# Designs tried in a protein design chat: VH-VL binders against Large ribosomal subunit protein uL10m (mRpL10). Part 278

Target 1, 224 residues: Large ribosomal subunit protein uL10m (mRpL10), of Drosophila melanogaster (Fruit fly) (q9vpl3)
Amino acid sequence: RGKINIQRPKAPHYERARVVAVTQPKYPELPKAKSCFKTRAERTQQQQENPYNEIIAREVRNWLDHSRLVAFFHLSSITADDIFRVRVQLHKQNLHLKSYGSKIIEQAVKNTRYEAIVPLFHSNHCIVFSPDPEKTAALLRIVRRVPQMVLLGGIVEETMLSRNQLVAYAQMPGLHAVQAQLVQTLSQAPGHLIQQLQAHQNSFVQVLDVHAKNQMNEETPKST
Below, E stands for the ipSAE of ESMFold2; O stands for the ipSAE of OpenDDE; V2 stands for 0.75 times the mean of E and O plus 0.25 times the DockQ between their complexes.

## First folded at step 16 (VH-VL)

Design kb4 (from kb1 with light chain Y96W; framework fv_anetumab; at its last look DockQ between E and O 0.60; V2 from the best seeds 0.64)
Fold by OpenDDE, look of step 16:
Structure kb4 (fold): chain C 224 residues (1-224), chain A 119 residues (1-119), chain B 111 residues (1-111)
Amino acid sequence: as target 1 above (224 residues)
Amino acid sequence: QVELVQSGAEVKKPGESLKISCKGSGYSFTDYWIGWVRQAPGKGLEWMGYIYPGDSDTRYSPSFQGQVTISADKSISTAYLQWSSLKASDTAMYYCARSFLYWGDFDYWGQGTLVTVSS
Amino acid sequence: DIALTQPASVSGSPGQSITISCTGTSSDIGGYNYVHWYQQHPGKAPKLMIYDVSHRPSGVSNRFSGSKSGNTASLTISGLQAEDEADYYCSSYTSWSDPFVFGGGTKLTVL
C-alpha cells in the first residue's frame, strides 16, 4: 500500500484542478490598509468644512469691505523675517499685510463684487489693506524695495486697478489738491472773460468817440 | 522743503546731564524715522538709534543701549537725544537724520550738534 | 563691533574714475540690498549719494554709481572733480535688532 505522500500530493487530474480552481473561495482582497495618511484630496475636503475657515473668510470680507486701498502681491522666496520686517514697516503707514489661502479667499469673495480677484491667488500671495487710499504711494515705495513682493494689482475706492494703473494712481496729485486747482481755475475764468468782453466794448466805444469827434471837427465851418 | 534743525553746541562737565533736540519741518514728522548718529572728532559715523515719532517705537544700537535715551514730541515735531551722566568720551558731533524705512537710508540730515565734555 | 570695511583712503586725478569698496558679511551686505553711501565734506553733515546699492537720490550727479557683488559693495565716481574730495561712508542693514552699521569711512583725495 503506497505511502500517500501527504507532503507533495500529486497534481489532481486536469478536470479536478479546474473544479478546485473555480470553487476556491475568492476571499475579498483585504481592503488595502487605507494609509493613515489622508490623501491631499481628503485633507483638502476636510479643510473646506472647517468652521475655522468660515471665520477667516468673514474676516477677509470685513477687510475688503472696510478698505479703500487693497493691493495684491505675489510672494517669491521671501523669508519669514523679511515678511515680518515689511509688515512692521507697512503697519506704521496704516497698511495691513495679510496672507490667506486661496480656498479661503474663494470662499470669502464668492457671490460678491470681489469675485474677480480669485484668479490672482494661484500661488503664494499676500494682501495689503488700508482705509486710506492716499497711502498708495507709500505702499509702492516700500514694496519697490522688496523684490520678493510682486505687485499684481489692487482695488482703490471700489475700483479694480491693474499694476500699471496703481502706479499711475500713486503719481497723481491728491483729490483735494486737484479740486483746489479746479476751484482756482474756475474762479479766475469768469473774471478773465468779463475783462475780455469789457475790453472789446471799451475799444469800440473809444473808436466811436474818436469818429464822433472827427465828424464834429469837420462840420465846424472855418468862418473865414 | 524738508529740514532738520538741531540745537546749538553744548559744553558740559563729566557727570552732567544733557538733552539735545532735532526739529523736523517740511514733511509729516510722524511718518518717518529719526535717527541719531555720533561722530567723534576725526572718527567715522556711528549709528546710535532711531525713533518713529508716530508711535514712539525706539530702537538702539547695542553699543548705545542704556547709555542714552532717544525720545520725540510729535506735537512740536522734535526728536531728542539725552544723557543722564556725560563722560569725556561722549565728546562728539551728533547728527539727527530722517529715514523713511526701518532698513532704509538717511535722506535728510541735521546740521549737527557739537557736544564737548571736559573737566 | 561689527563694522563694514572700507579703505582708509583713495586718490585720483581729475577726470579719472575711482572706486571705493565696502566689505561686509553675509549677514549685512551679502544678505540684503540695503547698502547706502554718504558723502561728507569737512565740517558738514553727511549727504546721501546712493541708496539701495545703486539708486541715486534726486539732485545727485550721475557720476556717482553703486554696485554690489557678494559681500562687497562699491561706489564708483566717474569724471572725478575737485569738489568730490570728501569722506565717503557706506552703510548697510544688518538685522532687525541692529538695523544699521556704518563703514569706517574713506578719504578721497583729488590730486
Scores: ipSAE 0.546, ipTM 0.782, lowest interface PAE 1.1, mean pLDDT 85
Fold by ESMFold2, look of step 16:
Structure kb4 (fold): chain C 224 residues (1-224), chain A 119 residues (1-119), chain B 111 residues (1-111)
Amino acid sequence: as target 1 above (224 residues)
Amino acid sequence: QVELVQSGAEVKKPGESLKISCKGSGYSFTDYWIGWVRQAPGKGLEWMGYIYPGDSDTRYSPSFQGQVTISADKSISTAYLQWSSLKASDTAMYYCARSFLYWGDFDYWGQGTLVTVSS
Amino acid sequence: DIALTQPASVSGSPGQSITISCTGTSSDIGGYNYVHWYQQHPGKAPKLMIYDVSHRPSGVSNRFSGSKSGNTASLTISGLQAEDEADYYCSSYTSWSDPFVFGGGTKLTVL
């Protein structure tokens, strides 16, 4: 195999000319009412909708709907072979490793309680889905020996859990659904947790303090 | 307590078949790889292959592929190493050992099965 | 199958620190932190001493430590004792198709 280019095989002159001639006229189609459709077509074009993106977004929604455990990870530099071996090991525990673009995640969680997770997908990431929340311990046991995957948090029985809450959930034997509900009742709301993670990641308060005082860079003293 | 118990020592002649066993207890047998490790008399350790009993996923070292068969019966928590026709060069100590991860460490080992093949 | 390179033997006196080396390639020890060390006394099964380069399992003395630099991993035994006399093997992950390799082994003699 020797040719990869835009060249296309050409038909014999008579057959090529005949095929081109018969395809010139578009098949006549009966007129349809078009008065109201322009607004929807313009909205779809302005949304820049890609049918492939919507199919993938539905896949994400299906995973979310059928998974009693969802875990979010930051994914640092990793080879395709290495992520493959991790995916295989996870799959043996009914843990399903996936990665999606942030726009697809936004589309998938739009108009759901999970819209607050979207900032977690700004950088390189992966998600683990499972119908088995009891597999949380196995998940954490696997990924603590995969330094490229850093746990950010998760969802257990439709309850948002922080990283520390998910780790605590994995360590408690017994009725995991009851344990997750109890932890959430006594812990922060999911939106407040996301706000605290964002503040920690960005250190935004320190940047504002520097701008408010002087142009000279100053490090805020850290108390012991 | 996690334990791997292997079948007893074997004395065989060249050309005979043999199947040795490794029974795991005290843990979820189907959630761990079982590896087989060979040690010829006075020599070092050689990895022969892995099996994941949960789905029978089986991997062989290139040096042992086609030489042995690794299998498991998860209903009795037992892994096997089998030869269809033994050679004198198969004389060695054979260990089974478990690993949670395909890329992981062997944290528990069987006591070993000595196989002696001589005329 | 291709073994990691270890010295055939090392020796030390009680109380000394000794180091056993394990040299591989960029595709195993150089590329991964999945390097493990096993101790084997005569007539006994191997025992895991160090996993993932430097981690000790429960029950392993803190006299045992591990490290790596480039393509070479090292097992260090401080405060050498008579019971440390054994064979020591390193191992590493290499690839999905051929995942596991041992070193050739090192006989440690306590003088």
Scores: ipSAE 0.759, ipTM 0.887, lowest interface PAE 0.9, mean pLDDT 80
ESMFold2 (binder alone), look of step 16: mean pLDDT 91; pTM 0.934

Design kb5 (from kb2 with light chain Y96W; framework fv_anetumab; at its last look DockQ between E and O 0.01; V2 from the best seeds 0.00; counts 0 for: pae E 13.8 > 2, placed apart)
Fold by OpenDDE, look of step 16:
Structure kb5 (fold): chain C 224 residues (1-224), chain A 119 residues (1-119), chain B 111 residues (1-111)
Amino acid sequence: as target 1 above (224 residues)
Amino acid sequence: QVELVQSGAEVKKPGESLKISCKGSGYSFTDYWIGWVRQAPGKGLEWMGFIYPGDSDTRYSPSFQGQVTISADKSISTAYLQWSSLKASDTAMYYCARSFLYWGDFDYWGQGTLVTVSS
Amino acid sequence: DIALTQPASVSGSPGQSITISCTGTSSDIGGYNYVHWYQQHPGKAPKLMIYDVSHRPSGVSNRFSGSKSGNTASLTISGLQAEDEADYYCSSYTSWSDPFVFGGGTKLTVL
């Protein structure tokens, strides 16, 4: 009685092999372990759908809507300590330094009047917010002493300004000072006009008086 | 014009308390730091500390921490330097000075207050 | 005590150029561009002459200039005048916890 070789069973007859092949439970292919490495695209999509990003985007929008002064900066090789130091100084002046991801900014300003700022956020950047446009001079005074912060531009009173325009704005006298100057100028204008009109009249009268005096002198007959 | 005016010279005995003042004018008092600098007779300048009157943030040099108290009253644009107990070694000229920045320069100085502590 | 090192005294003749050095460490002068110079006449309060290494406040003569190399800052006075005779102090930012340090001062004599 031939020892049934249990280690290498003879291949079943062709018909039996077919039946066995058809009756073999087709185990669903184990889902190919989706490589834990979410593709950059999947990560980006998941990041876009992150409810947290939406919250932050709303925060950014809120800052933009309530700020009368917004300044954009590029950060070059700045340390955490430097940022902290600057932040404290800015805060003393009611200036709020914030940093957000480019995607968050894009989401925040999409379909808004601020959409034009998106190109400013391709590198390391920070934003300074303030409710007071009069603090522009203080802001520039601080950041000029921080070479790691490069001013790119800003928004003042809902108007986008270039770097140079922002600097010029900071050098302007306050609105009240300008108003005072305007009032002074306007108050002087009528006085000057009156003086000019009176000057012409006075000159005319003087000429007439001289003419009259000359005529009187000609009519005095030399009594010999 | 920006001006810092300090209180007059003081002559005290060891153990007495003293409070000297520095009044700022011609600028927003709450937007600048006020620092105190000591100068002993014939010696150099020593930074003691400063205060931001806007929020009363006060910082001291380690050498003067616990030895003096710096304070400010923003309602009258005045900063103070005070001792609880004077020592003979406290004899010096004391200057107040204004700085816009935490790490910045002192751009305006008071005229100084001479404090003499002698037994 | 972290102190900035200055020469005790410097002298020059009228019209000459003199330089006062201020030497610190990599944690102060070498680490930041927040070096300032003050002039003090006898019995007077200090006056700011240079801020942030090389910047001159309004009203300060263009004869005063500042520079920095490594851990050493320098104040240069050109065209020396009798009125320049005074004590000069450098200062620097050091750290958040101890923001200011002064040099020992330099007595400038105009010969």
Scores: ipSAE 0.718, ipTM 0.861, lowest interface PAE 0.8, mean pLDDT 86
Fold by ESMFold2, look of step 16:
Structure kb5 (fold): chain C 224 residues (1-224), chain A 119 residues (1-119), chain B 111 residues (1-111)
Amino acid sequence: as target 1 above (224 residues)
Amino acid sequence: QVELVQSGAEVKKPGESLKISCKGSGYSFTDYWIGWVRQAPGKGLEWMGFIYPGDSDTRYSPSFQGQVTISADKSISTAYLQWSSLKASDTAMYYCARSFLYWGDFDYWGQGTLVTVSS
Amino acid sequence: DIALTQPASVSGSPGQSITISCTGTSSDIGGYNYVHWYQQHPGKAPKLMIYDVSHRPSGVSNRFSGSKSGNTASLTISGLQAEDEADYYCSSYTSWSDPFVFGGGTKLTVL
């Protein structure tokens, strides 16, 4: 019943709905068919209150918690065929391209340290997950041929990195341990900035630390 | 309707070559991995390898590296498992199965191809 | 070669709830949420019952559920029925180079 109005045009069972949700990197926010009272955005908001949205949010939490590499991209206009070809190239490197609605991301990261990522998802976006942080360079080589995917930043070994920090991480040669050490070093710069901004409150602590350091002079040094 | 149809049972002697097939229909063949799984008589399931027919990216289990060849012909939506020289220990049921994701959630399986290698 | 450990057999009476365990390591079940469960009746191909730890494919009864704690995944069958008598296999992603491993299988007998 290809042309008859009684056909069932909705997405098939939940397995296909899962695949469609995962394979749609851009969510069209543009209103279509203004002749009706309900926009697509309005229907999406209503649907996001149901239990299906929480199932997807748990999937996002699992990806975030178990991926050693997460990269966030702004996604400009791209055809479904082109984004699928990019997904195939990324998949060869164990890099997994996903897209989720912003409300689902908000649910997934609520009350976590990752809540700061939510503003990245109010515009068209995609996310790349991988268990292999060593694949960061391969990721960037693939996406630099895709101008529609603009790197915003990422997470490596549970450390949030800006765009520039992630690019620097990817360009470092050598062992995973060396790259992890550099990520840790780059992350300490924000901690030093926080201390400088709180210099008045911390100046009293710094005086005490100097006195404690002088007292530690008589402690036994660490040995092998 | 998604379907994987495998070639029929084979009876062979040691040293002979064999190529068995798995034809996919009812879906976009090039968008899914095809995996091959062995099950020796009375034994469990053992993964042999994957192929992504879209670009022929092929991965082998270390246990089967160099012992079989996995290939696909996307123009006829068919994947293959091939031996150049069969051994008696190759007697088993061989399944093909598809997965959208590299990490093996095989949602549709072929009916199996029984390969018997007897001296 | 990484193997997932399952009990060789388990049995239960109709209506009972039964749990089948699948134990791996931090490199597979403990490190990823790519644990899948398959049911295989004698002479038949396996059927996917649970994917990604706890998700059911279309057409799978809600009597089947999955969970994970640490390095152990579990398949639970509630309201056991005679048709549930089969072999059950878990599987997990392990690594880039050796991405997939099955458990040894569990024979479920319905008494």
Scores: ipSAE 0.006, ipTM 0.437, lowest interface PAE 13.8, mean pLDDT 75
ESMFold2 (binder alone), look of step 16: mean pLDDT 91; pTM 0.934

Design kb6 (from kb1 with heavy chain F100W; framework fv_anetumab; at its last look DockQ between E and O 0.46; V2 from the best seeds 0.00; counts 0 for: pae E 2.6 > 2)
Fold by OpenDDE, look of step 16:
Structure kb6 (fold): chain C 224 residues (1-224), chain A 119 residues (1-119), chain B 111 residues (1-111)
Amino acid sequence: as target 1 above (224 residues)
Amino acid sequence: QVELVQSGAEVKKPGESLKISCKGSGYSFTDYWIGWVRQAPGKGLEWMGYIYPGDSDTRYSPSFQGQVTISADKSISTAYLQWSSLKASDTAMYYCARSWLYWGDFDYWGQGTLVTVSS
Amino acid sequence: DIALTQPASVSGSPGQSITISCTGTSSDIGGYNYVHWYQQHPGKAPKLMIYDVSHRPSGVSNRFSGSKSGNTASLTISGLQAEDEADYYCSSYTSYSDPFVFGGGTKLTVL
């Protein structure tokens, strides 16, 4: 009686092998041990829920809502000392230099009229706030002498302006001067209109008078 | 036109007090720094300090800290430099100058005030 | 006392170009681009000739130019004229606590 080799059993017949393969309990793959290390995504999500971020976001919103001038800058290789120096100078002009993280800005402007500014915050940036839009010229004058600050755009009187538009705005005469000019122009407009209307009427009357005179001359029978 | 006009020449004795003035005109006096620069006879320029008249922020050179007082009266667009007790070594020309920026250039200068301190 | 180093004197003939150097440290000229140059004639107040290393104020002749390399700033005067005879001073921003430092001055003689 041949010793049943228990150590290397002969492969079962093909049909039996198929049945055994199908009847083998499929054990659910043990959940891969969740690495004790929070995924980058989990860390990012936890950072978003930081109550501190919400407070800062509210601060940003407050600045945006109370500022008539907002300017966005990219910071290129600027030192802390440089930032401080510029901040002091800007402060003298009632310009407030602030720096916030991109996530904070996103949170701050979410579902607001300022949501369009989010794409401007991809790198190191700072924001300058002012309650006075007339300080735009002063701001630009200062930052021109700070090559590490690159103007990206801004908001003036609730209107978003490009870099070029901000520069143009700074060169414009004050609002009051423009208003005065507008009032002057508008005050002159009715006079011109009346003159033009009267000119046409006068011309018409003149033509009629000439016609009437010509008819009267034709009706005078040459008494031969 | 922007102009800085300084007070006239002064002749004083050691130990006396002195206050000289610099009046700005033709610009917003409160928006610019006013600095004081000393020049001893035959010597170079020395920055003494400056003041921002808008908020009276005043900075001194370490060499002049405690030796002089810089002040401003924005109501009359005038900056001042004063000594409580003059020394012979204070004999010099004193210039006031305007600077737009904290770190900036002095773009306009006064005509200078000669101070002579002799026994 | 922290001072910027300038040559005591330089000379040139009319029509020539001359250069005045101003040497500082990494904490002033080397650290910032806020170097300024002043011209002073005898008995007169200084006049700003160059600001921020290379910028010329309105009314200043294009014969005056400025540059910087490392810790040394330079003022170049091209087409030297008799009227250019004066003392020249450089200045630089240094720090928040001590914003301004002047050089020792350079006497320019036109031969």
Scores: ipSAE 0.828, ipTM 0.927, lowest interface PAE 0.7, mean pLDDT 87
Fold by ESMFold2, look of step 16:
Structure kb6 (fold): chain C 224 residues (1-224), chain A 119 residues (1-119), chain B 111 residues (1-111)
Amino acid sequence: as target 1 above (224 residues)
Amino acid sequence: QVELVQSGAEVKKPGESLKISCKGSGYSFTDYWIGWVRQAPGKGLEWMGYIYPGDSDTRYSPSFQGQVTISADKSISTAYLQWSSLKASDTAMYYCARSWLYWGDFDYWGQGTLVTVSS
Amino acid sequence: DIALTQPASVSGSPGQSITISCTGTSSDIGGYNYVHWYQQHPGKAPKLMIYDVSHRPSGVSNRFSGSKSGNTASLTISGLQAEDEADYYCSSYTSYSDPFVFGGGTKLTVL
């Protein structure tokens, strides 16, 4: 009950992400269509018992290294058929739905700035990876109609975003519109540009930080 | 503005082939499913199949599998419904409609193509 | 499979509220919240009125509402107007291999 870690939350509020007990399909003869996802218990046990854990951790690192968009979801009870159709729809948008055990995630992100994501994987979950951060809006549009997937937060352009920040990011214009906006304000001082971006909250920072770094590097020799 | 514009009415004899079209505009054509819906005269709506023009993934209602061919040309934002051999029972209004999701709603519809097949 | 069951017709006077039912099974309406409602005037294409049980697309009057209980979805039209006279169809997702069924349709007559 007490307010543990009020100033420094270590993890999202799992009470808000939790749902009723997750149903598990019958084993061992599940149909392939109904076996699009292994249960969380199966994934965790297989991870602990299997020498392939490092192979899977390497896959997670490859996804993280090559994805400019990563989104984390709590996954409530869902049939294998239903998660399969969601995966197919996401794939149409170059969005790749995956699930991994918490120990594999710990292993994959150890000694990186992404260690903070590990608590998200203590409950039933899924992750969406994409090389295209512009697909954030498409992702959220798809999952808005999939109540079993509850957004927890994400990573865009190597910056961690909360749920609200990711939603706000998805509402921004595309990269071309953002780049055009930045070019339009180029005649203003660099401090003015940062101030305009900050007036629209941190939700702009990740995409604009990449472009603003290029702008500030180009202007630094002359604007001082 | 999203629009789906279908080809004009057709009058055919049994055994003839036919290909009708549905041109989408005002949206990203390759990012939406295009579904075909049949409505026989005085009857209800009957879904026939879907295509995702982005990768040509095509799904058919079991009732229409093997009876029609659904295709798309994404370079001209056009989906097609095709019969190799029409039957009198194919007389109906045919609608195209789009859906963002495979399991989702049909939010925009074409005006319909009336196909009449009679001897 | 059996199509979603709708009454063949329903009627009401201007200003009344009416409800159109759509009954399926636990494999469609009971198992999913992907129930949609379409309005079709004579000679016209259908128009989406309600999606995902209860959501209204932009531009659809708030007189239209939807709900679901068990295997039965309902479309409610309040403040009935003459232009509401049309055929109404429900639809539902069923499975990946056989994804959609429509209801048989309901003719709404405004008296």
Scores: ipSAE 0.474, ipTM 0.768, lowest interface PAE 2.6, mean pLDDT 79
ESMFold2 (binder alone), look of step 16: mean pLDDT 91; pTM 0.929

